# VH-VL binders against Uncharacterized protein B0403.3, part 33

Target 1, 247 residues: Uncharacterized protein B0403.3, of Caenorhabditis elegans (q11077)
Amino acid sequence: RRHFGDEYRINTPACDIVCEGQWKSEFHANFHKIYDTEYFEIPLDTAIVKNRANLKMFCSSTIQKYSCLRNECKIQRTPWSAEKHICVGHFDNFDRNINCLSLTDKYVQRECSNVCNSIKIEISQAEIDRMAEMDFSRQEKSEFVEQNKHCNVIACYQLCHEYIISKVCIDSAVAARSVVKSYYDSYLEREYTELNKDDQDELYSSFCRRVTPGQDENEFTANMTRYNNLTLDRMKNDIRSVFSILD
Key: E = the ipSAE of ESMFold2; O = the ipSAE of OpenDDE; V2 = 0.75 times the mean of E and O plus 0.25 times the DockQ between their complexes.

## First folded at step 17 (VH-VL; framework fv_enfortumab)

Design w5 (from s3 with heavy chain S33W D101K; at its last look DockQ between E and O 0.47; V2 from the best seeds 0.00; counts 0 for: pae E 2.9 > 2)
Fold by OpenDDE, look of step 17:
Structure w5 (fold): chain C 247 residues (1-247), chain A 122 residues (1-122), chain B 107 residues (1-107)
Amino acid sequence: as target 1 above (247 residues)
Amino acid sequence: EVQLVESGGGLVQPGGSLRLSCAASGFTFSDYWMNWVRQAPGKGLEWVSYISSSDEYIYYADSVKGRFTISRDNAKNSLSLQMNSLRDEDTAVYYCAREGKSWGEPTYFDYWGQGTTVTVSS
Amino acid sequence: DIQMTQSPSSVSASVGDRVTITCRASQGIRSWLAWYQQKPGKAPKFLIYAASSLQSGVPSRFSGSGSGTDFTLTISSLQPEDFATYYCQQTNSFPWTFGGGTKVEIK
């Protein structure tokens, strides 16, 4: 989990920690969840999309956090974060679509979780060979696999969440899908950006690249389109199947 | 510009076979699920078959199951429909149709070819 | 299978007229309904689904409404190029099924 980048600790290293701590404490007080262990950015947590009141409460606290960072720590720029995206960047969008988000959340937390946590995630032989060729350490291989897994889960949730919105929300479906898509896309973009900054771009799998806006799935490993399409098709099919049964 | 061009239609006797092809261009063919839809003369539209991007998932209408085979070649940007044991009721214009790419949206066919005519007659 | 029933089967109208086409599903399909336009000798063209337009270039005079089992396509002011046959399609439940079509013809 990446919440606040160390590279943005310019003025007072301890100040941002204090701001973050206060935010997490307030989160716990408001939602009775420990942010670091009981809150998940993917999918959107029930705590914040349950209703408009919860969203506002979450964002009030979040705005306070970033006010703290700006005013107390003199930090003007911060990396992308889920809470920043929701509350600072796109609050109006989330607020306008909160009814749909709240309505679909139960399905996302239930059905999408079931589907997306049960998907079989594999690494292609081509990528395995590439890792060997590049002399990846055990740790690097593990990180690669873990990152790939993470991307798969995120992609699955995105597909499933958007699908449910289309199934459950009628008039607001288009707008709600856009909000959700933007969230997941930005999340993946952040994942890539962080790896790239650390010169670990090679740890970003072809599948991750496929599902991340602006990336090329064949950049390091050629001819991965079929493999990745197969993976996505399976996700899509599983999602369809699960929700068709619910009809 | 997205283009789908069907070919392979013609006159065939009952019990005969035909192979239809659809040539795709103007988009990344391998990213899309594809469908065949047919229209009997003066009649409405009937879904026939679809195939996923990786061709792992294939489905047929009951009316053609066991007789028709859908396939694709992503390297050649082509979709095919092998039609065996053709019947009079298979007479129709056959369209290849692309499904919308976004699976977060309802399924719809956003682009269609101009169709190829299949006539089954003695 | 879900049966889609369109009404009317045909309608005669004049340029400028308001035209309404109805599609009814035999069971609930939520909002997973697409509308297509087909001109004589041409392939179908996607218009809209449910109450929202997805296809770029579709004139604003076309609008959709409905959910569940009853859906409506409305042409607010019929234009000469709108004379065609219109089809609805459900994709809520496999297999996909189409309505019987509604021919909009010149009065």
Scores: ipSAE 0.775, ipTM 0.878, lowest interface PAE 0.7, mean pLDDT 92
Fold by ESMFold2, look of step 17:
Structure w5 (fold): chain C 247 residues (1-247), chain A 122 residues (1-122), chain B 107 residues (1-107)
Amino acid sequence: as target 1 above (247 residues)
Amino acid sequence: EVQLVESGGGLVQPGGSLRLSCAASGFTFSDYWMNWVRQAPGKGLEWVSYISSSDEYIYYADSVKGRFTISRDNAKNSLSLQMNSLRDEDTAVYYCAREGKSWGEPTYFDYWGQGTTVTVSS
Amino acid sequence: DIQMTQSPSSVSASVGDRVTITCRASQGIRSWLAWYQQKPGKAPKFLIYAASSLQSGVPSRFSGSGSGTDFTLTISSLQPEDFATYYCQQTNSFPWTFGGGTKVEIK
């Protein structure tokens, strides 16, 4: 065994992995949940929005993670992440609206999850035809379908959370909806950026483009506005119906 | 300027049929969910039906379900209400109404037509 | 169905008077209440959504308040053009229902 070579490096995690590991351990200690298996960025997790104290506790550890990255790892710029968005970029907005987010959380976790896990997710015939024209491999088709499903679920949770905010929040409903919209818009922008970075832009469906800021729904498949309106109308109708019969 | 103009009202006997139309102008009709609301003589307002912007989702008040059919033609900017098996209690002024577009706001009707009168009597 | 009860059914008032109109829901409707104004022979005109949010172009003498089951429309200083019938509407639950109306008349 060589004491100064690759054996030592194999046993020592990279600096950013240590910073993240400490953050995940603190999440487990504070919220009694394992981050990798019991926390999901979509929808916003109950542990974060339960109350102002939980938001502050999550963001305290998150600020510590980014301080660790900056000071220990000398990493000054990091890609967008959900915790960075909440705690570094938009903490004041989340804090000001925490009462509304807390109040709506139970409906998001139950009613929105029921609606959004039951939505009908289809690929348009126009997009099926385009995939054939572009000679998509089986793997490319699978990735297109899965990305499209992901975009549909994100859009559904955004619409549903915005709706229930309007239903149950009196004060600052407009601001609370803006917080939710900003979060999901930024999430979708990251989804696009990751595909574009790998030169896989063609795997981003027309619906994904419709719901992602700055994208053209007709970029790769023409005449999709009517189809995407139908998809959004379906989600909106399902959401309105669920919350119109709960009383 | 947003305008909604109803037509097709008239006198009809019980059991008869009538088709109402609403011509829309001054806005992108296909972006809006549309409604019918009626007002019996000397009475208040009663919601009748809505149709989604893509015409796939339709709801009716129980009093008209099975007898009335709402439809729209987005190419012609028109909303329709086919009324069958008409009854005396269907006598009213019928308004088409545009639903506010902002998702997440409580539902309301921001523009109304001037109405068309339906009279059902023997 | 959620019943919307307006009171009074009519009110006689003079120009400059402060007028209040109430609307009560038979079940909680949160803040999902709109107000409309209707003049004789005319279509309803939209005034207020979300119980208290005034539509642009509506005079500031109109205001709305309330949540849950009890709601109020107030005209702070009645003008000649305000003589009309006022309706509340809930859109919290299907079917969407209107109040019976409150007629504001010249005293």
Scores: ipSAE 0.417, ipTM 0.745, lowest interface PAE 2.9, mean pLDDT 88
ESMFold2 (binder alone), look of step 17: mean pLDDT 91; pTM 0.929

Design w6 (from s3 with heavy chain D101N, light chain R30Y; at its last look DockQ between E and O 0.50; V2 from the best seeds 0.00; counts 0 for: pae E 2.8 > 2)
Fold by OpenDDE, look of step 17:
Structure w6 (fold): chain C 247 residues (1-247), chain A 122 residues (1-122), chain B 107 residues (1-107)
Amino acid sequence: as target 1 above (247 residues)
Amino acid sequence: EVQLVESGGGLVQPGGSLRLSCAASGFTFSDYSMNWVRQAPGKGLEWVSYISSSDEYIYYADSVKGRFTISRDNAKNSLSLQMNSLRDEDTAVYYCAREGNSWGEPTYFDYWGQGTTVTVSS
Amino acid sequence: DIQMTQSPSSVSASVGDRVTITCRASQGIYSWLAWYQQKPGKAPKFLIYAASSLQSGVPSRFSGSGSGTDFTLTISSLQPEDFATYYCQQTNSFPWTFGGGTKVEIK
């Protein structure tokens, strides 16, 4: 969804856009995908976890982007991004676990996608009532629902991905799971951070808070633990069921 | 410190009923799936029942299906097993066991209670 | 149901010996296999999962291996406190099932 925050831009007209453009062009050249329309941050895209060569290629280009931002645009600090996380923050971790990631990727892209795109997303009555009490506009309600849906899907992918890693990767499962967990956790943290910066914290659902590190699921809506546990249990059950038939 | 304490065991006649309880402490009980496992005297371990954290998903061993009912009260940090129509073969030490502490990790029973003894005899 | 066949049912060994216990599943269970240790009169204790060596509080002399249908628990050098009964368990599919157990006793 969001790649660059305007708040991190220094008065350098379009320089960051140029850096980004070059990065996207290289991405297209290397992976034959359009980043904005054909690449997905969740789950980890096959393009980058297919093998070590692809990961290195992706990160080489990514490092170049951030070098461009620093050296040409004089931008020293940038917000979290998926590519930054993978290539700048945690490349060694991804590289060490690339075998596991590549091995499990087919399951994630297929079975996890199937189960996570078919989950029923519901808003609790308590949250509906809260939105009414707060006099949410139609737009705000829509954003709330959409964000909640987004969190559910991300959570599902995280659960599914970690599940598969634990089944398939054996010796490297712990390390690989940690890498994947860190990625998804950071992704959700970024989602919250962006909403919070815009003073839209109330648009972040209880479930989103539950699955986002450092957040309290009951902050705005009390007694949501059971509801959210039910949602998570359903996801877990669906994941387990989908993969059981593959045995 | 994680603790699981079973209670409710005792002597009962065939066809009788008994309710076991497991008191949990030292962790967020509502976040964990729970299980009952039993062990007949001098025998191995047998899984009896599973209940998810939200109690929406419940599973039973075929040997107890229709006779036993697992339930939980997350507000009281309590797990229960209602045992009806008890048989001689139900004689065993019954353990409550917690599943692993996070989803995505291997499913295993990381903590067990001390067990409570159920004896079915005429 | 998935049947877990554990072997041997018992083994006599001495302190310092290498002990190997095998567990076979009737069908593939990936790596969803747990090992437990049980001492007389005590509840089972979780020991190790599948081939993972990263278990808190478990001595390094314990190791697991295997995937699919065949799994092995190895005690590299048996210690006095290791005399116990060991069980494997699959958690791949309901119903959860245990192996028959292996009693490791002193020779």
Scores: ipSAE 0.726, ipTM 0.880, lowest interface PAE 0.9, mean pLDDT 92
Fold by ESMFold2, look of step 17:
Structure w6 (fold): chain C 247 residues (1-247), chain A 122 residues (1-122), chain B 107 residues (1-107)
Amino acid sequence: as target 1 above (247 residues)
Amino acid sequence: EVQLVESGGGLVQPGGSLRLSCAASGFTFSDYSMNWVRQAPGKGLEWVSYISSSDEYIYYADSVKGRFTISRDNAKNSLSLQMNSLRDEDTAVYYCAREGNSWGEPTYFDYWGQGTTVTVSS
Amino acid sequence: DIQMTQSPSSVSASVGDRVTITCRASQGIYSWLAWYQQKPGKAPKFLIYAASSLQSGVPSRFSGSGSGTDFTLTISSLQPEDFATYYCQQTNSFPWTFGGGTKVEIK
């Protein structure tokens, strides 16, 4: 999944595995979690933004990994990843907002997970009709449904995290929401890019396109704006309800 | 350019019914949650009811729950409040109010109508 | 329900005076409080959201502060156009309750 291509290595085919292994070992030592089975990119991992020390510890190891890949393995290009986004591309933004992000940690782990794992996710009749018109196989229908569910969950976590930032942060709420939005936008852009590698972008639902920057929600199924507005409104109201009664 | 205009107020006897309307213009009405707020003569403001932009989420103050029904028609840019079983205590100026648009900001009412007067008397 | 206790209920003041209005919530509302100004016979006018953020066009003599349960609206140098009734409103949880109002009157 996170494997780097052998075509970029000159000297040792296993070099990237060593760089990655060292990084995962440090993750386990520092956070007491096995990266491959206990780290999830959504929601934005609250353990690494729990405080400045955790952020710096994670990013020190991450910078070493990407230095190892570049200098030891001669790997010049790597795909987007959560750790690269946070530590290589956007560290200053995360560091400036760490106090606000740390305040939201417990709410994301509990309230946002509860809300976002309970949302009702359906495929519109218009999209069901378009899948039939495009003669989707059973597997393609399943992948469409699963990708759509994934996008709904990502959007829910983003909205929920933004909401709790506004509730508990004071002066830095606007900047912190932008940091969270940038993370999820980049994540969704990666999801779309992965589909394009296999020429399967028709499996990217109207809702996925709505929440992915630069995409047209009406590309494959016309007149979806109202349906997607309703979906987002339901998420927003579910989130508001949970936090409007929070004690 | 944003305008909210209430109508439908009047004099009514206790136990009667009245329907208020709020005509919206100058903005995309279907993008906004809407509220009713009332003010009894010489008294303060009291929130009455909320309806989401999609009209799927509706809340009422306890004082009106079961007697008032909020609704909206997004095709006609109108908000309504059906008031049944009216009481002397319902005498007030009724305002429609628009919520701020940005997700993540604390809620506030950025535009208000001029109000319509409801008088309940025997 | 969250009760909003606003004080004083009225204040008599002269042009140039500093006026302080207090609003207390019966439970924590973070910074989810708005302030409104209402002149006789008019609809309320939005002034401040998030306890301290001024609406565009509101004079800088208005300021809001507070978090949790205790909030303050301050008019640093009262002007003739500021004689009005002021309301706080919590928007932390339904029902969205208003304070009882503070009438600022000319001495």
Scores: ipSAE 0.384, ipTM 0.728, lowest interface PAE 2.8, mean pLDDT 88
ESMFold2 (binder alone), look of step 17: mean pLDDT 92; pTM 0.938

## First folded at step 19 (VH-VL; framework fv_enfortumab)

Design x1 (from w5 with heavy chain T107D; at its last look DockQ between E and O 0.57; V2 from the best seeds 0.00; counts 0 for: pae E 4.7 > 2)
Fold by OpenDDE, look of step 19:
Structure x1 (fold): chain C 247 residues (1-247), chain A 122 residues (1-122), chain B 107 residues (1-107)
Amino acid sequence: as target 1 above (247 residues)
Amino acid sequence: EVQLVESGGGLVQPGGSLRLSCAASGFTFSDYWMNWVRQAPGKGLEWVSYISSSDEYIYYADSVKGRFTISRDNAKNSLSLQMNSLRDEDTAVYYCAREGKSWGEPDYFDYWGQGTTVTVSS
Amino acid sequence: DIQMTQSPSSVSASVGDRVTITCRASQGIRSWLAWYQQKPGKAPKFLIYAASSLQSGVPSRFSGSGSGTDFTLTISSLQPEDFATYYCQQTNSFPWTFGGGTKVEIK
């Protein structure tokens, strides 16, 4: 999948690749991490939320990237991205809450990772039957399962991250939860948008739809409420359990 | 507006049984973990039981374990507490209480019903 | 189980007074504490969580503080509607437990 849509390109082909390359190079220079292999969007990366200086440094280079896209590539609109969300869309919110994000990051990277990487992800028989009825190919079934897994992981991190914020960030909990909620919600919305663009929204599972803002439930997905709630309950229970035994 | 309305309280003899109900409205009941909390006359609050949204996870206080059964019907937006082998010390106002929303809220009770009174006496 | 001890059990105060209620846990509960307000004949109402003064819908005169085992609820300037019984609740571990309550009465 391309990072930027071709429909937004007005200037020199691959100009966006140049801008992206410079951004990645600067990222590496600043954080000593390789973006493509060592940076993760879910959860919020420590490199970004470690402290205010890191956030500013990350966003300075990010702003430069989008300036490059706009001024040099003449790309006026770009799709959603994590860095765009953080640095272009919501920098002030992240900056105001950087202390909380920094404080909770260690728990997110440790405890949430443990919980969210160990959750049992299942596809209901009802959805399996539906896929059969819809005559999904093997590839489509695989993509469905993978997307569902991805949604589960994101939802788990969101729930865990917000939970930690609620427990750890006393004075700024409400604001910080809003910030991270917006981030994860937007991330999920992007996942749907990308599938929908390719007319593959049928690959978006009932669970994915449930945790993605703006998704309406149809009769079939409504019948999956109990199953999806069970999944969320498991996440919540596991998160509670982990934090109940923390030192 | 979130509303929780308890019912089913009354006078019962020791060893007797009673079933409490809580009717929920004003929110998506099936998305919330629900609890029972009781308060003996002139005393403090005591947590009794909780049930997860899908009823997969249930927990009881030791004082009621083996005697009380919490259940829910999400289709009817109702929470129930079956109380068996009632004792004098079970005399209390029983509240149904909602936990914070599933996403990111702390583990506190954000909404309570008005309570229903259970009196165990010979 | 974690035991929660509130003090005092009752306090007489006048409108405008500063009132402080203490809650002590038998073991460390970090900052995982909720406060409730209960008026006579009414159900408890959620007030604030942990050491926070920024809870939505709660008057700014209410504030929580503390960590570990000792916690306080402070009403900076008592209002007529604040005469009630207040309870703390630990949310550190099951079973959830409450303090014995503190009744704020009119002097």
Scores: ipSAE 0.869, ipTM 0.928, lowest interface PAE 0.5, mean pLDDT 92
Fold by ESMFold2, look of step 19:
Structure x1 (fold): chain C 247 residues (1-247), chain A 122 residues (1-122), chain B 107 residues (1-107)
Amino acid sequence: as target 1 above (247 residues)
Amino acid sequence: EVQLVESGGGLVQPGGSLRLSCAASGFTFSDYWMNWVRQAPGKGLEWVSYISSSDEYIYYADSVKGRFTISRDNAKNSLSLQMNSLRDEDTAVYYCAREGKSWGEPDYFDYWGQGTTVTVSS
Amino acid sequence: DIQMTQSPSSVSASVGDRVTITCRASQGIRSWLAWYQQKPGKAPKFLIYAASSLQSGVPSRFSGSGSGTDFTLTISSLQPEDFATYYCQQTNSFPWTFGGGTKVEIK
């Protein structure tokens, strides 16, 4: 249940509802999916990348939504979203690589989902100790744990999608991996930005920092490189194994 | 400049042991999964073993399982292969090989050492 | 294990010739295949990944193609430094297996 918040609704709150509602209705009509329950930012949604026609259809509707927000609702600044990233910021990159993204999608939805929903996710003892030392509340501990799980799942999907791109998309693998990396990097940057707004920077785990551009994995808990390398090795081993066993 | 230098090869009797080493330089060794690949005289290439960056994930070819042990020391940038119960079919040049760092280029070997020769004979 | 069969075992060619080497997998490996060049007494040199993508620094006269079970390495205009043995490697299923090699010799 996404909301644009008060700073996005200045002078035109009913207008926001119309712009968003039209976009959701078009999503349902075009993709036979209910946006609120069947659209996912992680992994990159199959409806969007199934083929070039779907990409263009989704982005036509999305461009109209953001034009509606800007021109009719006078909302000039919106937070990052998957649809904005794909259609407003990076359409040319997605269009150039749509053949590869389309070919890899079935593996992302099946093999990558299987492995990434089963990965082992832990909090390091060093981070557990630091939460105790900093006297984290029950709510703060829960938020730290949940954010860490989220970062692990995002990293898994990115790694898995890049792996399969190299196995499937021979002629365009480098460019397609860059498109996927940019998407997940931007997602993680939004996750960090939302925590940082409320000075909750300490709730962003060492692993989250490792996989987020521009962050230092050792900022709040020292000597985390080996632990994070182990986590990444586990993900890579699980990913390689899923594709080797199933074939 | 990426460099891999193997050592420890030699002549050994059947049933004997040798320990091969590979010294790595010019890259961050602890980021890479490492492999041993061998080539018998006049024959093609055979993958022997690999070890993950953190040494938790280790795999062996069936022909060497139970007899060979791969290990690494990330502080010394060193890969090792302990070979026990050697047989005449283990005679080969043994190469240290690095997997590609770009995750999207897995399961191939982008840099190889010059090899060290192991000869098993009576 | 996936068996990789290279053909021919040897080819005699002159400088400037187009040389084609084939590699066949015992089962589908998609396009998950690498090519290596090996000169006598030296380690293999990585050339091509993902069937057709050239490693940095590899001359453009080398090209790869194929998918499924049948793959080809082509040298469009053979140079003196290209006389070597070429190996394919499948990267689809563990364990990674190599072809038997194709020796490119001067005629």
Scores: ipSAE 0.262, ipTM 0.660, lowest interface PAE 4.7, mean pLDDT 87
ESMFold2 (binder alone), look of step 19: mean pLDDT 90; pTM 0.915

